# Designs tried in a protein design chat: VHH binders against q08ba6. Part 11

Target 1, 224 residues: q08ba6
Amino acid sequence: ESEYEERRDAEARRVKSGIKQASIFTLEECARIEAKIDEVVAKADKGLYREHTVDRAPLRNKYFFGEGYTYGAQLEKRGPGQERLYSKGEVDDIPDWVHELVIDRLVTHGVIPEGFVNSAVINDYQPGGCIVSHVDPIHIFERPIVSVSFFSDSALCFGCKFLFKPIRVSEPVLHLPVRRGSVTVLSGYAADDITHCIRPQDIKERRAVIILRKTRADAPRLDS

## First folded at step 5 (VHH)

Design a19 (framework vhh_6qgx_2)
Fold by ESMFold2-Fast, scan of step 5:
Structure a19 (fold): chain B 224 residues (1-224), chain A 123 residues (1-123)
Amino acid sequence: as target 1 above (224 residues)
Amino acid sequence: QVQLVESGGGLVQAGGSLRLSCAASGFTFSDYAMAWFRRAPGKEREFVAAISGSGGDTFYTDSVKGRFTISRDHAKNTVSLQMNSLRPEDTAVYYCAADLLPYESEWTLYDYWGQGTRVTVSA
């Protein structure tokens, strides 16, 4: 083992210390939630959501509920720390089924306290879809960050570097398998001190993830 | 106003060296990945080298590994490409590009590009 391997192993253990995973959803519960995600997709495709509820990208659509956020229009206002919440009422409310089928189950299992979640986002990936390396904005969201995965197995990678034309993704510090129906909870180093991403090669079939967060009381807004 | 300005191109003999520089202005330089791309006459743009925002990680296309070195100077807001052992096939217009650390809600390629600086390597 080299010094380089020892350092990467130590960082991987540090990342892992900020991650908790649980399998709390049955196959039947997953199927029910997945049907509800399909209803969200169908409603969005008909143009029935507010403008800022739906964010489309190549091979990945994102649906914001409760709270949504964005950068400013200019590059000087884009980047870590420049994220701003949309004005109140700019995104659709969190659907009742998200509360009933997802949030209440997490509360019952002690993953989050009652009333924690005020922001829910659904990422729906087609095969080859990805999200480039990032940190969920610390100035917008409290920790922990909670996600629940649906449709297919995938992986969450930590410490990747993205290069473009052609797209290349470096070897991760930690490759975390994420199974259909699993809950992943990020805090500490894993949430704050290392980037995470979804690599194109880790989306072999359709995958969706529901990300559940609490906005900070002092989070900045675009209308501010 | 965001601006990337390349300099240092010119005519050089095979086996020679050139140092390209890119001056960045109108944005915060730290935490952006910076890269060099090139386009030979009549061909598509090709990746050459990249450096992370911190400067801790560098990446190179196979054809330039060991010959080119990318570096950055945060105090001067510049990224540089030291090109050694130049070959006729390195002849191209070289472009500086900046890629913002992306947030989850948007997929982006390199966001900003310079106008390019021409490098000609004679046989």
Scores: ipSAE 0.000, ipTM 0.134, lowest interface PAE 14.6, mean pLDDT 81

Design a2 (framework vhh_6qgx_2)
Fold by ESMFold2-Fast, scan of step 5:
Structure a2 (fold): chain B 224 residues (1-224), chain A 125 residues (1-125)
Amino acid sequence: as target 1 above (224 residues)
Amino acid sequence: QVQLVESGGGLVQAGGSLRLSCAASGFTFSDYAMAWFRRAPGKEREFVAAISWSGGSTFYTDSVKGRFTISRDHAKNTVSLQMNSLRPEDTAVYYCAADLTVYESWSSEAEYDYWGQGTRVTVSA
């Protein structure tokens, strides 16, 4: 009868009601997509992408295609709700292989409607890499938020707090296993009303995720 | 408790039509994928059709593509399966199923969390 435990379980169920997962990619399809991710990495390492396509961090590289944006936290005087899209043309277009090998398969399986995606982000993690707790900006992106995981199994956590002295992550409200080749779809409470993160301990091997989203027509843009 | 109740089954001649309905209680369709499966006499359950929780996209098994149409009514919290040009091999008990959150594929019965009791369809030669 713990009120605390009942409340936590109720919130975990509410989070879970906003999550769909599917395994639609075969081992061969995963290997083919992973080879294409390696081509993106190689091209970026040669400096062949636009400035705002590539964002580097110690254990995580991020590759923006179609649309890109600044995190509020990256601007010293801005916070959540201050995110803005880069001007049109500041990031590279979504590669044809993302449309053919990933987006078209999601449409065929009824995960998203045709023409939904105009933003694709590849996050490439080294072991111990992480993303701090956040909500994908509601004023920038329509729901659902779709992600597809590659290279290795990992987990997505909801309702965590990050502490940086040393790096510590609080107990999640929901720990969601994410397998290689799985599709995770976030809507409702899971997308809007709780933070999500990737914990360092959940990146045991190299992992990449392709995040597929639609920007709002009224999303704010940088003036330059 | 989540409940699914099927209706609309019956006996029909080959080439005829039937419309199956599934009424859901305890949740809304806006949050869930809905599917129809069938079990023919002496066979295991097989996937027939699904309607996604996103965008109203539909998926069908090849043998019913172009003959069956799945649709939903959000106001009545029902999913329907319109079955046209019925064949004797369509004879089966038809089950409504709901996928609440996690699934391995649209066609895998093991991934669906809630099932109706079934409605019987018999197609005479």
Scores: ipSAE 0.000, ipTM 0.149, lowest interface PAE 14.5, mean pLDDT 82

Design a20 (framework vhh_6qgx_2)
Fold by ESMFold2-Fast, scan of step 5:
Structure a20 (fold): chain B 224 residues (1-224), chain A 123 residues (1-123)
Amino acid sequence: as target 1 above (224 residues)
Amino acid sequence: QVQLVESGGGLVQAGGSLRLSCAASGFTFSSYAMAWFRRAPGKEREFVAAISGSGGSTFYTDSVKGRFTISRDHAKNTVSLQMNSLRPEDTAVYYCAADYLPYTVEWTLYDYWGQGTRVTVSA
């Protein structure tokens, strides 16, 4: 009824126009992939991965495979657009099980073309874990951005503002349920023109997500 | 240019049958999931049925399961919906949709849409 509600609903529809979701993984397939994620965690805890493969933060660990990125030597200027890929070979290769159990399944079901993925990231969240509002770096990654969720149901929020000390998150433009085993595909407005985040309150149980992307041929790399 | 053209709509009595067809052009047909949605007057767009790009998997909303059958013909780039045991509540405009994902029930997420074909089921 209000102009505010009409504008909010219009923006939510615009965000939705860039989002696709599918369910292609059975409960058995989810359990199998989850066991493999646990193997990645165990290997990382033993120090068996390259330094740039593992990124640790409170209540969230991130595992980069194929390609990894950072701000590197840009200590004076960090922010959106300053991300740089590590030099080739600085992160561990995408595990065979990711190709066999995840990427090949997405290709077979027509979600992505064969050979699209050269970057895989596993984000493993403990309850209360979060990712602040961001846009997957446009200068690093082609669209679409594909993710597959595991362990528990959660949500992806769009258009939120984070407040710190303590962490509080504003009302989202779109609250998107993300179920265990669901595939979420971001393109257009949803990928490029609005931020997305994971709120602490949306991680009630352990959750992991595998993010599958293609780096741009012209993506900037660290020289040193 | 992607184009979806529906045909086969019409008037039929309750308990009757009708076959809808959707001719697709402008994309690699076998790489796209195809779906049928419907909208009755004054109601929201509702998922009816979907078929995977390979044709190996089919999906139906509970209210049509066992009565409707979705199929595709790769040689003709056509998806069809065979509607049996029709009920007055099946009266709607039926829309063909294409999506490169295996399928989804959320209509706002489909890439391409036909113009729709009207189905009226009399009591």
Scores: ipSAE 0.000, ipTM 0.120, lowest interface PAE 18.9, mean pLDDT 84

Design a21 (framework vhh_6qgx_2)
Fold by ESMFold2-Fast, scan of step 5:
Structure a21 (fold): chain B 224 residues (1-224), chain A 123 residues (1-123)
Amino acid sequence: as target 1 above (224 residues)
Amino acid sequence: QVQLVESGGGLVQAGGSLRLSCAASGFTFSSYAMAWFRRAPGKEREFVAAISGSGGSTFYTDSVKGRFTISRDHAKNTVSLQMNSLRPEDTAVYYCAADELPWTSDWTLYDYWGQGTRVTVSA
């Protein structure tokens, strides 16, 4: 028991060493960005985006910009390690407002270098929405993985296991509060060596996250 | 057992300099990120600067970039904030904070806090 507890505590410290978190955006900046997210939702609802820009699920809509990728569902082989980038032109370009209101702010604050981001994903969650434990595909994305949270406070959990029918989530190795306007940066152990998830109980109100990443030059692509 | 003790605050004229220090005890200093926050009268707690456990990475709020420098001394278990070109709007109580996360400007995530040291910048 004590050996188990020692290992869990050591793992929690390793996870923490790979996380950076900052509150860069003011309440006014959050409101401006949130209005732009609502414009994305409205445009998607009118069918004005490219085929693979919009991915709908029961309590989560995902919007891919710059680069998009399959979870393997369109492929004969699917699952972790089987992700492939969509062909160029399959998703809409990153909107100017994402560069101006989000990416440029992160560059100015030294969070990422200029020109780092070529993939932006907006996840828009309804209450009770979730994302199952996963690792952002190492064969697709460079580190760090950067996310910015909007609309409401939530939490990012590390080391959870999901059980289904009904959904039940095990105790996390690390529970990380993620507030509206906060920037979370994952690298090292936190990005590569432990899964992360968003639990249904941690989405009490509508929440959106903008995930900013750089695809690897050697990332596999469907048209390759 | 964990303690953070700030010192170096005082009264200074606009354009002057002050050096704040925070003495840390009761934990493995190099494993913790250290940060400075401030609270002006009637305002919320504001992030100022942070430094990683190794000292290799620093992060500053826009209003102090180029004027303030955060540093740490592992031999003395201290973190310091060198404040140059001080402005009346820098008047606040300055707090030292520590957390295992390498970076965070969210004050609610910090495990340990000092009692604060007062900085007054006259016009």
Scores: ipSAE 0.012, ipTM 0.458, lowest interface PAE 8.1, mean pLDDT 86

Design a22 (framework vhh_6qgx_2)
Fold by ESMFold2-Fast, scan of step 5:
Structure a22 (fold): chain B 224 residues (1-224), chain A 125 residues (1-125)
Amino acid sequence: as target 1 above (224 residues)
Amino acid sequence: QVQLVESGGGLVQAGGSLRLSCAASGFTFSDYAMAWFRRAPGKEREFVAAISWSGGSTFYTDSVKGRFTISRDHAKNTVSLQMNSLRPEDTAVYYCAASLTVYYDRWTESEYDYWGQGTRVTVSA
């Protein structure tokens, strides 16, 4: 076993130590939640959400509920650690159906404590869509980071490097399959000490994910 | 040192009951999903039951649903399998398994990081 292989295997084990997965949603529950996601898309397409609720990118739309944040593009200083929450009221409230059909189920199954979630994000991907390697901002969000996948099977990759012109993604430290209806919980090393991404080749058909998080009480916020 | 130690196996008549236990040590038990697999003579190892890291979700193979119950006790670092209405076809060596990362393919042997040595269950006709 080479030193490189030993180090990669050790890092993969450290990543795995911070990941838990569960399947708690039935096929019928998945279909019901997916119909509600389609209602969000339709409402956004009609321009009925607040400006910072909807973030559009090629082959990916993101819908922020409860709390929203910048990626640093609007700040003098940009990059990791410079993310800021938008002012209170800049994004739409978490829909009742997210509480009833998703959050309450996670609480009932012991995944998160009651009252934990105050931020919900829906990422809706078209085939070939992606999200570049990142760490969910530690200064904004408490751990764990919880996500639930819908519409199709995909994968979450850890430790990838993105190259552009054209888009190419290096071999991951860990390739984690995520099925329709699966719950993925990130903490420790997996959340804090390694980047994660969605590769274009892992979105073969439409996929959506609902990401559920708690903002820190002391999280930095943009001046109103 | 990670160890999973099974106990509770033995000989029982058809229609009887047995309770298997697995004692875990050397890891943070409450962070691991636990499962039971079995291997009948001349057959491959097959999934029997699993319980999530939180204990909030349980999973069973169709042939044991309604007869077997998996449970865990975080204070005692144990996972148990209550086996009721036993049938001769349940005769097998039963293995305890642990996974830090429970994939939704929890019925797949390769998803588990640690395994016990097994405990034998014989159900006579």
Scores: ipSAE 0.000, ipTM 0.194, lowest interface PAE 13.6, mean pLDDT 85

Design a23 (framework vhh_6qgx_2)
Fold by ESMFold2-Fast, scan of step 5:
Structure a23 (fold): chain B 224 residues (1-224), chain A 122 residues (1-122)
Amino acid sequence: as target 1 above (224 residues)
Amino acid sequence: QVQLVESGGGLVQAGGSLRLSCAASGFTFSDYAMAWFRRAPGKEREFVAAISWSGGSTFYTDSVKGRFTISRDHAKNTVSLQMNSLRPEDTAVYYCAADLSIYEDESWYDYWGQGTRVTVSA
């Protein structure tokens, strides 16, 4: 159907207009950052982080630094828009190496202004790992959303639907290749007006991503 | 079956305010982005403002930033344009448009209202 295809192509172009990608990190810088990610994993496995710093799921571990958020055990309704930040001090501070090896490099290249980032999340995926379609919570995080990919090449998909029994993912509106060491910046339509996901088939090898964000001053917190 | 019906146009003095509304039917309103375009006498249609399907993003043409505010009400299936500090240059027919995505180019929108006239006197 040509009308549907034309509308999808138009939406894909609109999504693409909200995405910027840059190749900033050398192979040596990637290897150094990856070694630091492994140190985070080792510390977490030894139980050295605060309870809310580490979130484990099948084939994916998530590490929250600076600020963390959840639907919360105390929330009656769970779902989009119900996310709350943890109380200040409930997650570990952003490690010095994230500032030195990642954030400072992004500032130097003009990707983000100095002092923008107060939340860093490391998602560490095993092969076949995924994250279901979502929008980074608009009521929690300012735009842009910045991510940097490590270990292996993957893809970020926009406009997918997840179905279960078994897990199936629809064809995306936009399939965005994400190479090891690439910086992806989401704003506008790509950040706010379409869901994004990571499909199981797009994690063929171990992959990690560092997501760098600024929380809104008025973002709701779970505890005062 | 998609229908967009604009209302709220009229005659107003420079410096005054008007609120335009667009009532939508025939589609799942919450899945669609909504936009306002205008056509001044003897000119082409131009983009004015747009709001995303979620209401989380708003976009404005430079000439109306800080003066106009777009909003939506999912319970009423309406999009509104609050126009403050109106100028004679804002005189135009204002059109409501809908699509799954936001575009600056009018040709990308498939669904249009018939328009509502706004006249701003000096």
Scores: ipSAE 0.000, ipTM 0.105, lowest interface PAE 16.1, mean pLDDT 85

Design a24 (framework vhh_6qgx_2)
Fold by ESMFold2-Fast, scan of step 5:
Structure a24 (fold): chain B 224 residues (1-224), chain A 122 residues (1-122)
Amino acid sequence: as target 1 above (224 residues)
Amino acid sequence: QVQLVESGGGLVQAGGSLRLSCAASGFTFSDYAMAWFRRAPGKEREFVAAISWSGGSTFYTDSVKGRFTISRDHAKNTVSLQMNSLRPEDTAVYYCAAELGVYYEASYYDYWGQGTRVTVSA
């Protein structure tokens, strides 16, 4: 067991080497951004977004801006490496407020270079919501992957396995607290060589996250 | 053995300045991010500032932005915190910490110094 624990500790350190976290946003800035997220939710509920901008699940709504992706229409094509970007123009543009209140602040603080972001996703979770273990598609997105957390504190878990009916999640290699207003940056081992997830038990209150990424120039598109 | 040794703490009047230093040994300094945390009497450790392994990125808690500057010297294996315009609420024990990444939570840092006391009188 000591050998198992040594191996797990070594893997946790490799995961940590690919993670940066920062507190950049003030409480007032968080409240302002959260009000804008509520405006996105209200607009979506009125049916004012493009079909592929809004992806609904029982305890999680996802809003794609700039670029969006999906699996091919055939079930046989679902799985890692089978993700495809939607055709250009099929999702709504990144809102001005995301540039002004979020992206520009990250650039000013040296988190990302100017002009890096062309994809923004807002995940809005109700208590008990989750996202299953995955790796952000390497063939679609450049590194780093940047996320900013809002509304409540949660945790990002690495190295978990999901089982269904009922939902059960294994112990993580790393359980990373993500506080309201914190910026989390994933690169290297943390982005590419281990899965990450949000466990249902880690969403005790409403939580949202804004995920900011750059698509690869050669990323495959669904119909081309 | 990994060691972090802080120095530069002391008593200073409000509006004054102090420079804290942390000397690192026992690991490859250039591979590690360095951070400063502080603990006031009766409170938990809070994040103050951090600098990435390359020195290319710096991070600060809001209450110290514009007043404190973190820097590192790879040749000397040191990290420094220049503290200007000190306030009574900056009174705390200041701790140096090291980890492979930059974290805002103290629990994710594996290596810690013993701390250096900073007292700011009104």
Scores: ipSAE 0.005, ipTM 0.367, lowest interface PAE 9.9, mean pLDDT 86

Design a3 (framework vhh_6qgx_2)
Fold by ESMFold2-Fast, scan of step 5:
Structure a3 (fold): chain B 224 residues (1-224), chain A 125 residues (1-125)
Amino acid sequence: as target 1 above (224 residues)
Amino acid sequence: QVQLVESGGGLVQAGGSLRLSCAASGFTFSDYAMAWFRRAPGKEREFVAAISWSGDSTFYTDSVKGRFTISRDHAKNTVSLQMNSLRPEDTAVYYCAADLGVWETYSSEAEYDYWGQGTRVTVSA
C-alpha cells in the first residue's frame, strides 16, 4: 500500500510488541470481584472514603487506593510533569479483597512479582463514558501498567486524537478488544511512546477496570 | 531473528501418542501467546490449541478436547502439544505459531505474527 499506511502498520506492530493479554479470571471470579466493586461504589456514595479517594466525572467515577495523584490542569490539557502524588495517607488503603481476589491471582500467574503493586484505581464507566488520549505518567509510575476488565467487553485504542465540542475521536493506530475478565499488560512502546484511550462508542454497557501500578520511588509529591 | 522450530512429528498407529515441541528464539518468549495449527493434505490450515502468554488459559478445537494437552515451559522457551488417542483424521503438518500477547480470537490464523515451518504427523489405521 502507500508509504503512510506502511508506516502506520509498522507502528501498530511496535505498539502490539508492548501489549500482553490473558484470561485469568473465571466467570465465578468475575462475579465475585464485580460484587466487591459494587461495594466500593456503595461506600463512596455514602461518603465513607477520604476526599481524594473518589474522583467523579460525567459517565465515569474513579476510585484511588494506596496512592493517588492530581494534575494542575484540566484532564484534557494534562502535560508531562504536571502530575504529583498526594501526600501519604490522603487516599484510602488498597482493600484486602483487591489483594486476595486480584493481585494475588496475577502474582500466582506470573503477571507481576509479589509486592509490586502499591496503587490500585477502579474506573467505573456508564455507557458512553470515556478516557481521553493519554500516557500513564512516566515520572509517576513504573512499567508494566496492568489492568483487569469487568462487567462487559470493551476496547482500548492507541494513537487516537480527541477533539471536543462535541467529542470526536480519530482513527486509532491499534484497536485492542478487552473482554470481561481479561488482563491487559502495557510496557515498552505501548506504555511510553503512544497515547491510549477508551472511546465513548466502545462503552456500550457498564464497564469497570481495575488498574494496578507501582509508583516510582522518586515520584514527585504535593508539598515536596 | 525470531524463529520457531517444531519437532516430535512422525509416524504412529491409531490410538498411539506423540509429543510435539516448539523451540522459540529471538524474542522474549514469556511475552507471546502460543498456538498449534495443522494442515491436512488438500485442506486449509485449521486451529488445534492455544495457550496464553502467562500459561493460565488454554483453548482447544472440539475434535481434540480431552485428547490433546498444550503446555509451555518458560525456563526452556518451549511450547508442547501432547497428543493422545491419535486418529487417522489427525494426520497433518502441525505448525507452531506465536502472537504478541493480543487476541481478538485465539483460533484465528490472522492473529499470529510468527510461524514455524511445521512438523509432519502421520497416523495409520
Scores: ipSAE 0.000, ipTM 0.160, lowest interface PAE 13.5, mean pLDDT 83

Design a4 (framework vhh_6qgx_2)
Fold by ESMFold2-Fast, scan of step 5:
Structure a4 (fold): chain B 224 residues (1-224), chain A 125 residues (1-125)
Amino acid sequence: as target 1 above (224 residues)
Amino acid sequence: QVQLVESGGGLVQAGGSLRLSCAASGFTFSDYAMAWFRRAPGKEREFVAAISWSGGSTFYTDSVKGRFTISRDHAKNTVSLQMNSLRPEDTAVYYCAADVSTYYEWSPEAEYDYWGQGTRVTVSA
């Protein structure tokens, strides 16, 4: 039993070694970015975005900018490593406000180099929303994976298993608090060797996350 | 090599004061939140105080508010806990903690990766 606890603690430390967090956005900056997220939602609700820019679920909407990829839905068969980027131009460009209010701030804070980001995803969650355990596709995205949280506090869990009917989530290896305005950077073990998820119980109020990534030059594309 | 070394503990009478210090090495001190925890004989470890990486935010458990003050000195790579109006209930081993894996402003829910060996504080009635 002691050896089990030692192994679990060791894995949690390995996960933490791949995580960096910072708080660089003021309350005023958060409010301004949140207003821009609301503009994205309004534009999507009017049907003004390209088909593959908007991905809807009952308690979670995703908005893909710059580059988008399929969860296997566009393929006859789904499976590990089957993710493919959409053809160039099939999702809307990254909005200027994302560059000016978010990416440039991360660059000046030293989080990412200038010109790193070519993919931005906004995940907008209603209370009780979730995302099942996954690894951001290694064959599609370079590391690090950068995210910035808005509207409310939440948590990111590592090493969970999702069970369905009803939805239940196993005990995490690491439960990572994620506050409004915080930046979370994933690399190494945390990005590549363990799954992460957002549990329904960790979204008590509306929450949004902007995920900023760079696609690999050799990432596979549909019709490519 | 990450190392946290506590000092300043000792025996003091109720109503007295002590200043604990923690010297940090092996990481970029100014980027990380620091905290103090304590463990009394026969009890679980409990949170006492924390200070954000910037020093702009401090947090205290209710039982020490107004009596204890946490501070940090980036030039000396130290975090300090000034303990005033000490009570017998403050008797414990005090531990310095750092989250070296995260450029994180302090949160009570945050996990801490590195711990010092502890320094003993005894408060006589």
Scores: ipSAE 0.000, ipTM 0.140, lowest interface PAE 15.1, mean pLDDT 83

Design a5 (framework vhh_6qgx_2)
Fold by ESMFold2-Fast, scan of step 5:
Structure a5 (fold): chain B 224 residues (1-224), chain A 125 residues (1-125)
Amino acid sequence: as target 1 above (224 residues)
Amino acid sequence: QVQLVESGGGLVQAGGSLRLSCAASGFTFDSYAMAWFRRAPGKEREFVAAISWSGGDTFYTDSVKGRFTISRDHAKNTVSLQMNSLRPEDTAVYYCAADLAIYYDYSSEAEYDYWGQGTRVTVSA
């Protein structure tokens, strides 16, 4: 093959070295967790959460628990040190069901140590929803980054670029299938040294993901 | 849009140390890699060291391993090259380079879209 193909294949292997996946949730457990996600959506729709717990976009809603953070006003202001945690108490606490049905299961299976998670985010996608290429802020979050997928199968893409007006997504370095109920763990190169995204074409049905992270003790906060 | 400004070059005796810094401004993206390249008079640019956006991965050319250390300051958006045990063959203009999405080869000059103007390092015998 060409030097280009050889380099791209080597990069894909480098990305894969930082990814672990597991299937630890049964179909019944997935259905139970999904019902709890629906309760979160219903509660948010009634305006019962704190302002910074709920972040709405046309085909994607985000629900921040434990800790929440700002993205910055403009893309040109993004970068190392631009994201800031909200003041303590400005987002709702992590629900008990997240601890009992999700976090405790991950600890029992050795995916994360007990007491690791202090931030949980639920992203709820409608068909055609997406999230642009990004790296989870290293100045805010420890590694690993853990996510669990619900409702339908999708894919996580690494090394793609988003362009706007219209939305266009380049060919990824790695296209990683993410099945309903699968756990995906990102560390090393996959978490830190390549962007990841969810492409609109990879959300064919409603999908939700629960992202579980630990904030750094030295993470910048709006009320320092 | 992206500006890279090198500093810290100068004249130093063999066996001495020097620290180069590269300040990035106009930087709009949250994922990039930074590198140092050098060019001696009459030679082509050669790779020296690179660091991933996170600082989790570092890469060095064999001739500088153990002598040079690349690091970055995430809050200040700067990259530094600490050069110890300098040798006359390290004499060159040192260039800072950035790519907003390096996926292939950190040592390849062609992968970098943004370059500084360079800072001169002279190591006397």
Scores: ipSAE 0.000, ipTM 0.123, lowest interface PAE 14.5, mean pLDDT 82

